VH-VL binders against q0atu2. Designs and how they scored, part 219

Target 1, 119 residues: q0atu2
Amino acid sequence: MLDKKARIRTSREYRNVFEKGKRLSGRFLIIYYVENALDNNRFGFITNKKIGMAVIRNRIKRQLRAIVREYQGQVKNKHDIVLVARAGIGKSSFEGMEKDYIAIMKKAGLFARNANKID
Key: E = the ipSAE of ESMFold2; O = the ipSAE of OpenDDE; V2 = 0.75 times the mean of E and O plus 0.25 times the DockQ between their complexes.

## First folded at step 9 (VH-VL)

Design ud15 (framework fv_recibokibart; at its last look DockQ between E and O 0.87; V2 from the best seeds 0.00; counts 0 for: pae E 3.1 > 2)
Fold by ESMFold2, look of step 9:
Structure ud15 (fold): chain C 119 residues (1-119), chain A 121 residues (1-121), chain B 108 residues (1-108)
Amino acid sequence: as target 1 above (119 residues)
Amino acid sequence: QVQLVQSGAEVKKPGASVKVSCKASGYTFTGYYMHWAKQAPGQGLEWIGEINPKSGGENYNQKFQGRVTMTRDTSISTAYMELSRLRSDDTAVYYCARDKDYWEELYFDYWGQGTLVTVSS
Amino acid sequence: QIVLTQSPGTLSLSPGERATLSCRASQSVESYYLHWYQQKPGQAPRLWIYEASSRATGIPDRFSGSGSGTDFTLTISRLEPEDFATYYCQQYGDTPLTFGQGTKLEIK
């Protein structure tokens, strides 16, 4: 369960992320993200009708919320992040969605850099 | 009447940079991502990257990371791609292409006419 | 990255014949993210088939797209003179976006 202040709630908030942010696509997810003026992160979740019926789309949203909750402590603060489920996500396991999320978030630079890494 | 019109051909020396423009008309410029692709002589297409014309946010193919810069000027509905530290294998036609929709439509419904960049020493 | 391998590289046929162009992906691609473009010499690519099987506006019904998973096909039921061109498949089922190397459809 994400705290209410950690949720993107309004159409205007979603639109801001889509219009002002960057995007990255993975296998099952697209993330849109932008720096916010808050002290915390906010997350939004969208499913496309290509995924299936409302029951399936709601299940996918619940699974994505669970994944985000599991990793939220690793996410750099001050970001609004919208997760958009891609077609075919319903055919993936929870583990597959999770791995895709981790890979995308690392590529976006939204997970904290390991202080000991040298490049 | 969607149209993408690119700047003219360029001839450059190795180590120089080039900036190609892509002027959009017939649609709301800031409503669609703009992409750039490379086609070397006699070769297929290679994706370079994309820009969000509203925010200026960009995402590049790793192969071009560090040498490419994408920008835009929304007041004249124009996108730009600059490629620096040019090498002979950068000789190619460069295309701009519009993403179908702002959302999940990830295909290119309109293309510019292409800009030939020749890099010769 | 997902590699798209098109076959054959060159296909020589006469008007009136059936053409079958293949695009094989190195890993599965959702059909919604597999597209086809036509390119004639000296011209930009043009969107031809999107989402594996949908014809772009104005594309004749002799063109059809099919396939799923790793194997996709563009079929032209009866070739017309204007159909001789190079055809590219493109995917965005995973990053980065990639194109096949093309199939040149030329007149015999």
Scores: ipSAE 0.453, ipTM 0.832, lowest interface PAE 3.1, mean pLDDT 89
Fold by OpenDDE, look of step 9:
Structure ud15 (fold): chain C 119 residues (1-119), chain A 121 residues (1-121), chain B 108 residues (1-108)
Amino acid sequence: as target 1 above (119 residues)
Amino acid sequence: QVQLVQSGAEVKKPGASVKVSCKASGYTFTGYYMHWAKQAPGQGLEWIGEINPKSGGENYNQKFQGRVTMTRDTSISTAYMELSRLRSDDTAVYYCARDKDYWEELYFDYWGQGTLVTVSS
Amino acid sequence: QIVLTQSPGTLSLSPGERATLSCRASQSVESYYLHWYQQKPGQAPRLWIYEASSRATGIPDRFSGSGSGTDFTLTISRLEPEDFATYYCQQYGDTPLTFGQGTKLEIK
């Protein structure tokens, strides 16, 4: 699991990312990201009813957390990043989600230069 | 009462730059993403990019990456699109369009009247 | 990118007839992210149908949208003179946003 210090937890923190950050939309994810004043990255996750039933939404969140955790060491530091799950993600495989995450993060330029697992 | 009013027609030489403005009224300017689209004469529409008026954060179509710059002035609720290194195929009507909101239901509910940019030697 | 192909390119009909406009996507698009716009000469596009099947405010009920996956349709049950225009579909299933090339609905 993600460390507590690596999580966006408050509404205020989420609002800050949405209002001050940039966004990039992929097929299954929209990411909102902004630089923070910390020494670590923080991640947030949002799902809505368009994704499906609560069981599905919870599964998606678990999968997204797993993906983020796997690649967190390769993400540029000092960023708050919110992942918004888009409609249709429930129909995607884990690999599909991962692929979309990587693609979006690349477009955002959020992967470190020395990242070795970007595919 | 939402309105998007764009600047007037422009005539430019190849290699020059053009900056089109889009003044918003009737709503909270910083509460909605602003998009820009291109429509060449007799052709369809191309998405150029978007800007978050509150943060100034922008996202461009790769096709225009490196030549387009989107900015805004929140004090006058105005968005700007600048296109540099103009060429003949940049001749088109350019539209600003308001996004429905910050969330994933992204469609353009209000459009500017368009700005004709003509690039000719 | 997702390519939207509209058909036919031009549709010539008379008032009172039924019009069927197609929009095909190169890959699956969720209905939430497929929209239609109407454009008349010299005017800006106007939102017409959003989320594949929802009419925008003020749009007559003779207009309807349907479809899912890769195939979407805009239908006009009984054409009125003011309906003759160009219609564009647009997707936000993925970036970049893309539009179809348009279907011009003209008077026969």
Scores: ipSAE 0.567, ipTM 0.887, lowest interface PAE 1.1, mean pLDDT 93
ESMFold2 (binder alone), look of step 9: mean pLDDT 92; pTM 0.940

Design ud16 (framework fv_recibokibart; at its last look DockQ between E and O 0.89; V2 from the best seeds 0.00; counts 0 for: pae E 2.2 > 2)
Fold by ESMFold2, look of step 9:
Structure ud16 (fold): chain C 119 residues (1-119), chain A 121 residues (1-121), chain B 108 residues (1-108)
Amino acid sequence: as target 1 above (119 residues)
Amino acid sequence: QVQLVQSGAEVKKPGASVKVSCKASGYTFTGYYMNWAKQAPGQGLEWIGEINPKSGGENYNQKFQGRVTMTRDTSISTAYMELSRLRSDDTAVYYCARDKFYWEELYFDYWGQGTLVTVSS
Amino acid sequence: QIVLTQSPGTLSLSPGERATLSCRASQSVESDYLHWYQQKPGQAPRLWIYGASSRATGIPDRFSGSGSGTDFTLTISRLEPEDFATYYCQQYGDTPLTFGQGTKLEIK
């Protein structure tokens, strides 16, 4: 789903986001985010075992990756962003997860403006 | 023993600024977020915002955006909250409270003793 | 943002009685993110119940929390003199973080 360059890979990279960044809580997600020194964004995904069995947690990760991919062109560049699925996310719909992602990314100021869109 | 000790009471005139301090001890200061809350006389609690003391990154409640600035000095394990353009309804006790970095068990487990700020003309 | 409404505003009871304090949320809040704090006059709030039902360290077992969705309760099975205080619920389910307006538990 996401380009290899767009992935946060190591424990060290994840800890850097947590230690150097900011956070915001949504209904189903918490995001941690920090500027990076790259020319692109990177995304990480964490699901807690409280959400359910591995099948459920893997479904949640796939859904979140799909949401991130759909909106990645709108995200301001040069950020490392970790999405943490909260315990209640298993009860949400795909639309619910998507709505929550849009809301928290807007609150974080992580969506880039597009001056060419008029409506 | 975890302890958060805040600066003493302040009396200010409308239009002035106030800077409240919160000195941490008994734990690694940069290992927890610091939060601030307001409690007007006889009223409930209102969250103002938080700061990551390791990086200095902040997020504020929209209600206070533009008038509040949170900072810290890691060399003395102290967080600060500055409120500008003070109004009479800013009269309140202001608390600092710590919170974990990670996503599980997020709650305010330790609080400062509070700082009374009185705004009067 | 999520509004927390506590009821009653004031609860007047005697030591030995049972107290039930209500916290209602304007939107569903996952239980893990609903907390209760106790505050006595002139003191800072203290974490009391976290995750809707877990007692903080050192909190007596006469205190219990329950609830899910939009409705949460704090119950004190037999009131002791030291239990008379104001109790606030708080949600960490969405930003901005919000508190209920409090229930003052006072001696009848």
Scores: ipSAE 0.606, ipTM 0.877, lowest interface PAE 2.2, mean pLDDT 91
Fold by OpenDDE, look of step 9:
Structure ud16 (fold): chain C 119 residues (1-119), chain A 121 residues (1-121), chain B 108 residues (1-108)
Amino acid sequence: as target 1 above (119 residues)
Amino acid sequence: QVQLVQSGAEVKKPGASVKVSCKASGYTFTGYYMNWAKQAPGQGLEWIGEINPKSGGENYNQKFQGRVTMTRDTSISTAYMELSRLRSDDTAVYYCARDKFYWEELYFDYWGQGTLVTVSS
Amino acid sequence: QIVLTQSPGTLSLSPGERATLSCRASQSVESDYLHWYQQKPGQAPRLWIYGASSRATGIPDRFSGSGSGTDFTLTISRLEPEDFATYYCQQYGDTPLTFGQGTKLEIK
């Protein structure tokens, strides 16, 4: 699980990312991201009801948190990043989600130059 | 009464730059993304990029990356698209288009009237 | 990127006839992110159908959109003279956003 300080938790924090950040649409994810004034990155997760039942949404969130945790050390510092799960993600494998995350993060230029787990 | 009014036609030489403006009215300018699209003569539409007018954050189609710059002036609710190092195939009508912002409704509901940019030696 | 292929390129019909326009995506696109625009010569595109099947404000009910996955269709049940124009599909399923090449609906 992500550290508490690495999580976007309040509505105000989410709103700040949406209003002041950039966005990119991937196949399964839409990311909203903005630079913060902290020394660490923070991640937020949104799952819509269109994805499926609560059990499915919770599973997707767990999987996305796992993916973010795996690659968080390779993400550029000082960013707030919100992951919005698109409806089709419910039919994707974990590997598919991971692949999409990597792709969209690359498009956003959010990976550090020394990142070595992404190809 | 949402309106997007673009600047007038431009004629440029190859290698020059052009800056097209899009003035928004009838809504909160900073509450919606502004997009830009290209339409070459007799051709289809091509997405150039988008800008968040509130923050100035922009995302570009890689095809235009390095040559396009999107900006905005919130004081006059105006978005700008600048295209540099112009070449003949940049000749086109350029449109600004408003995005509904929310991820559930990502489409262009209002468009500017278009700006013809002609690049010729 | 997602490539949208529209067919036919040109559709010649008479008023009163039924028109069927196709938009095929190179990969699956969620219905919520497939849209249609109408464009007449010398004018800007106008939102026509959004979310694959929802008519934009002011769009007559003779227009309908359908489809899912990779295959989408715009149907005009009974053509009116003002319906002859070029129609473009557009996807927001992935960045960069892309449009189909358009179907020109012309009067026979």
Scores: ipSAE 0.713, ipTM 0.916, lowest interface PAE 0.8, mean pLDDT 94
ESMFold2 (binder alone), look of step 9: mean pLDDT 93; pTM 0.945

Design ud17 (framework fv_recibokibart; at its last look DockQ between E and O 0.75; V2 from the best seeds 0.00; counts 0 for: pae E 2.7 > 2)
Fold by ESMFold2, look of step 9:
Structure ud17 (fold): chain C 119 residues (1-119), chain A 121 residues (1-121), chain B 108 residues (1-108)
Amino acid sequence: as target 1 above (119 residues)
Amino acid sequence: QVQLVQSGAEVKKPGASVKVSCKASGYTFTGYYMHWAKQAPGQGLEWIGEINPKSGGENYNQKFQGRVTMTRDTSISTAYMELSRLRSDDTAVYYCARDKYYWEDLYFDYWGQGTLVTVSS
Amino acid sequence: QIVLTQSPGTLSLSPGERATLSCRASQSVESWYLHWYQQKPGQAPRLWIYGASSRATGIPDRFSGSGSGTDFTLTISRLEPEDFATYYCQQYGDTPLTFGQGTKLEIK
């Protein structure tokens, strides 16, 4: 579970990331990210109706949270990061989402050395 | 009407730098990402990177990482792309193009007229 | 990186004929992220078809786009003189963004 300090919660917090940050598109994800003024990272998650019914969207969110939690110790600190699930994500496997997350976070320069390692 | 007007043609020697400008009008400059693309003579298009004009945050195609810098001046609604350590294969037309901030409907709906950069010994 | 391969490289046809331009991706691309641009010599590219099948503003209905997965097509049902140009497909399904090599549609 992500700690409550590590969650982006309000519309204003999300908007700040979109307007003040950078973005990168992957196969299944787009990330928006910006350096924050806190002492920790925060993560937000967006799924839209095109992915499917609420049960499917909730499953996708849970899978993405699990992926983020697995790699959070490798993320450079002081960043707000919003993961947007793209419309095609429902066709991907968990492993496909994980690979996409690793690749896009490395492209963004948000992972430390050897962030591609999985246990 | 939305318009992107680029700076004029440049002739440079190998090893020099070039800075191309793209002035936006007819829309809120800080409301759209700006992209740059390269088209060598007789060749197709190659994406260079993008900049968030509100924050100045940028991401580059790895092929150009280390040689390209994208900046902007919001007071005159102008984006810039600087390419350093020029080589003869950098001879190309360089285009600016815009797309939206948000993740849906991402495509290049308006393009600048292009800037020819010629690199010759 | 996703490679887009367009075929044919050059297509020579007369006005009034039907044209079919192909774009094949090295990996599956969601249709929402596959776009087509038209470019004439000395001009910038223009958005033509977005999301594989939606015409951009002002594009005649003789142009239609289709396809999914790795195979996409642009069809012109009856060529007009102004349609002779180079057409590029482009993907926004992964970074770096990439374009096909182009199909030059020329008058026979």
Scores: ipSAE 0.504, ipTM 0.854, lowest interface PAE 2.7, mean pLDDT 90
Fold by OpenDDE, look of step 9:
Structure ud17 (fold): chain C 119 residues (1-119), chain A 121 residues (1-121), chain B 108 residues (1-108)
Amino acid sequence: as target 1 above (119 residues)
Amino acid sequence: QVQLVQSGAEVKKPGASVKVSCKASGYTFTGYYMHWAKQAPGQGLEWIGEINPKSGGENYNQKFQGRVTMTRDTSISTAYMELSRLRSDDTAVYYCARDKYYWEDLYFDYWGQGTLVTVSS
Amino acid sequence: QIVLTQSPGTLSLSPGERATLSCRASQSVESWYLHWYQQKPGQAPRLWIYGASSRATGIPDRFSGSGSGTDFTLTISRLEPEDFATYYCQQYGDTPLTFGQGTKLEIK
C-alpha cells in the first residue's frame, strides 16, 4: 500500500489539485496534477457511481492503487496527482487500466527521464 | 444569461500569429474549463484544446501542439487562443466553448459566436 | 483517437417525415460521453443531445437520441422546417475530443 505521506487525504488537498493543477483525460482515467512543495509525491483516487456498484468502485480503487504503487518510483518528484476513474473502467482489465495510466502519465510528462518501466 | 463573446474577424499572412479572445459573462469564469474548436470552411469541427481558467493549466490536441497557446485573464473573465506560424489551412472559424462539468468533461453547453481567421498571401 | 463517422453525409427529407441520423465510433464509447450538436449556417453549434439520449434544455421531444457501444442514433420523429441543419456527434470517451464529420439535413 501507499504510505500515508504519499496519499492525498483531505478535501482541501483534493481541492487544491483540482483548482491549481492541470488535467489530462484518457479512456479510463482523468488525472489532475500539480506541483507541490514537498519532497514526495501524493496520490488521490476518486470513483463515482457511474463506474458501478460499491463493490466495483472499491475494486477499481484497489487496482489503481496497485498501479500507482508499481510506478511511483518512476514519477517525477514533488507532484500531487489525483486519479479520477471514468465510466467504463469497470469493464476494463487491469492491464487496460495500467496501459491507460501509463499513456496519460507519459502525455503529462510526469515520468522521470530515467524511467525504465514505463511500457 | 451565460454568454461567450469572441473577438472580431482577423486577416493574416502566412507565418504570422493570431490571438482570438473569448469574454465570458453570466457565470463564474474560473469555475469551468474553456475549450477551443476549429471549423474550416464547409468542414466539420476539430478540438484544439482546453484551459483551466483558474490555474491557467492547458491541454492541447497534439495536432496543434507547438503552435497553439491558450491563456486567460481572470480579471476580465477572458480566455485567449493564440495560433502561430499560420498557414492557409488555418483559415477557419474558431469557437470557444464552455464544458458543463469541471471535474469531468462531458459536453459543451455554451459556445462563442465564432471568430473567422483568414490566412492568405 | 476515436473516429466518429456519421451517415448519411446528406439527408434530404420533407417536413413531417422521420429522420434517422447515425454516428458510428471506431471504438466503444460510454453513453455518458457521446453528444449531439445542431448547427445552422453562420451560427455556432448548439448542444442538442447529451449523454447519448438526454435532450438539452429547450429541445423539442420530437428529437431523441439512442445507442451504445459504437453505434449511436439521433432521431427526429416529425421534421419541422426549423430542424433542417447540420448535426454533429461528439465524443469525450478519450483524448483528443473528436467530432463526426456531420450530417446535413436539407429540405427535399
Scores: ipSAE 0.660, ipTM 0.903, lowest interface PAE 1.0, mean pLDDT 93
ESMFold2 (binder alone), look of step 9: mean pLDDT 93; pTM 0.950

Design ud18 (framework fv_recibokibart; at its last look DockQ between E and O 0.78; V2 from the best seeds 0.00; counts 0 for: pae E 5.6 > 2)
Fold by ESMFold2, look of step 9:
Structure ud18 (fold): chain C 119 residues (1-119), chain A 121 residues (1-121), chain B 108 residues (1-108)
Amino acid sequence: as target 1 above (119 residues)
Amino acid sequence: QVQLVQSGAEVKKPGASVKVSCKASGYTFTGYYMHWAKQAPGQGLEWIGEINPKSGGENYNQKFQGRVTMTRDTSISTAYMELSRLRSDDTAVYYCARDKFYWEGLYFDYWGQGTLVTVSS
Amino acid sequence: QIVLTQSPGTLSLSPGERATLSCRASQSVESDYLHWYQQKPGQAPRLWIYGASSRATGIPDRFSGSGSGTDFTLTISRLEPEDFATYYCQQYGDTPLTFGQGTKLEIK
């Protein structure tokens, strides 16, 4: 579970990331990210209704939260980051989602060191 | 009406730089990503990159990284693409094209008319 | 990067004939992220089909798109004189965004 301080909570906070941030697309994920004025990172999650039924979308959201939690110690601080699940993510495995997350976060320059090691 | 009007044709020598403009009208400029694409004579299309016109944040195709700079001026609804260290295979028509903001805007619904850049000795 | 290979490179047909244009991806692309454009000489490309099968506004119903995975098709059921142009497919299922090399549909 991510701490309350590490969550993007309001629609205004989400809109700020979309409007002011950079965008990078991976195979299963799109990330939007922007530097914040806090001393910590915040994460948000969006699932597309085209992915499937609510049960499937909720499972994907839980899996993404678990992936973010696993790597959060490697993420450079002071960023708001929104993960958007693309329509094709329902066909991915947990490992496939994890590899995509690592790759896109490296492309964004958001990992402080090698993110494929467990911290 | 949505319009994207680009600057006129340019002739440059190898090693020079070129800056192409794309002026938007008929919509809220900061509500859509702006992309740039290259089409060499008789060839297909190649994506150069995108810019978020509200923040100025850019994302480039790795093939152009280090030679391309995208900027904008929101006060005149204009996007710019500068390509440096020009070489003969940069001779092409360069297009701007808009993409809807957020994750659902991943195709180009309106295009500029194109700008021919010719690189020759 | 995902390579889109279009076939044939050139298709020579007469008005009234059926045209079938192919776009093959080097890896699977979700249909929502596969799009088609029409381009005539001296003009910018125009959005034609988006999400593999949805026609853009004002595009005649003789145009249809289909396909999934790695294989996508644009079909023109009955060619009109204005349909002779080059058609490009485009994907953004993965970074970078890529286009196919085009199929030129020309009058026999």
Scores: ipSAE 0.168, ipTM 0.764, lowest interface PAE 5.6, mean pLDDT 89
Fold by OpenDDE, look of step 9:
Structure ud18 (fold): chain C 119 residues (1-119), chain A 121 residues (1-121), chain B 108 residues (1-108)
Amino acid sequence: as target 1 above (119 residues)
Amino acid sequence: QVQLVQSGAEVKKPGASVKVSCKASGYTFTGYYMHWAKQAPGQGLEWIGEINPKSGGENYNQKFQGRVTMTRDTSISTAYMELSRLRSDDTAVYYCARDKFYWEGLYFDYWGQGTLVTVSS
Amino acid sequence: QIVLTQSPGTLSLSPGERATLSCRASQSVESDYLHWYQQKPGQAPRLWIYGASSRATGIPDRFSGSGSGTDFTLTISRLEPEDFATYYCQQYGDTPLTFGQGTKLEIK
């Protein structure tokens, strides 16, 4: 699981990302991202009821957290990033989610140049 | 009532730049993303990019990357699209459109009236 | 990018007839992210159907949208004179956003 300091936790923090950040849409994810003044990255996760029942939404969140954790060390520093799960994500495999995450993060230019575990 | 009013027609020479404005009214300007689309004469629509009016954050179609710049002036609820290094195939009507953003769907609920940009030597 | 192909390119019909417009996507698009716009000459596009099947505000009941996956349809049950225009489908299933090339519905 992600370290507590690596997580967006408050509504104010989420709102800050949505209002001040940029967004980019992938197949299964929409990311909102903005630079922060911290020494670490923070991640947030949003799942909508259209994705499915609570058990499904929680599963998706767990999977997304796992993906984010896997590539956390390769993301550029000092960013707040919110992952919004799109409606189709409930039908995707874990690999599909991971692939989409990598693709969208690349499009956003959020991976560090020294990243060697990408894709 | 929501309205998007764009600047008037432009005539430019190749290599020049054009800056089109889109003034929003009837809603909170910073609360919705603004998009821009291109429609060449007799052709379909092409998405150029979007801007977050609150932050100024942009996201461009890669096809226009390097030539397009989207900005905004929140004090007058106006979005701008600047296209540089103009060429003949940039001749088109350019539209601004508001993004009625939902997590479930992204579509354009209001459009500007369009701005004709003609590029000719 | 996701390519949307509309068919037919031009549809010539008379008032009172039924119109069926097709929009095919190069890859699957969630219905929530497929929309239709109407455009008349000299005017800006106007949102017509959103989420594949939801009519925008003020859109008559004779218009309906359906479909899923890669195949979507806009249907006009009984054409009215004001319905003759060009219709575009649009997707936000992936970036970049893309439009179909349009179907021109003209009076026969």
Scores: ipSAE 0.488, ipTM 0.876, lowest interface PAE 1.5, mean pLDDT 93
ESMFold2 (binder alone), look of step 9: mean pLDDT 92; pTM 0.942

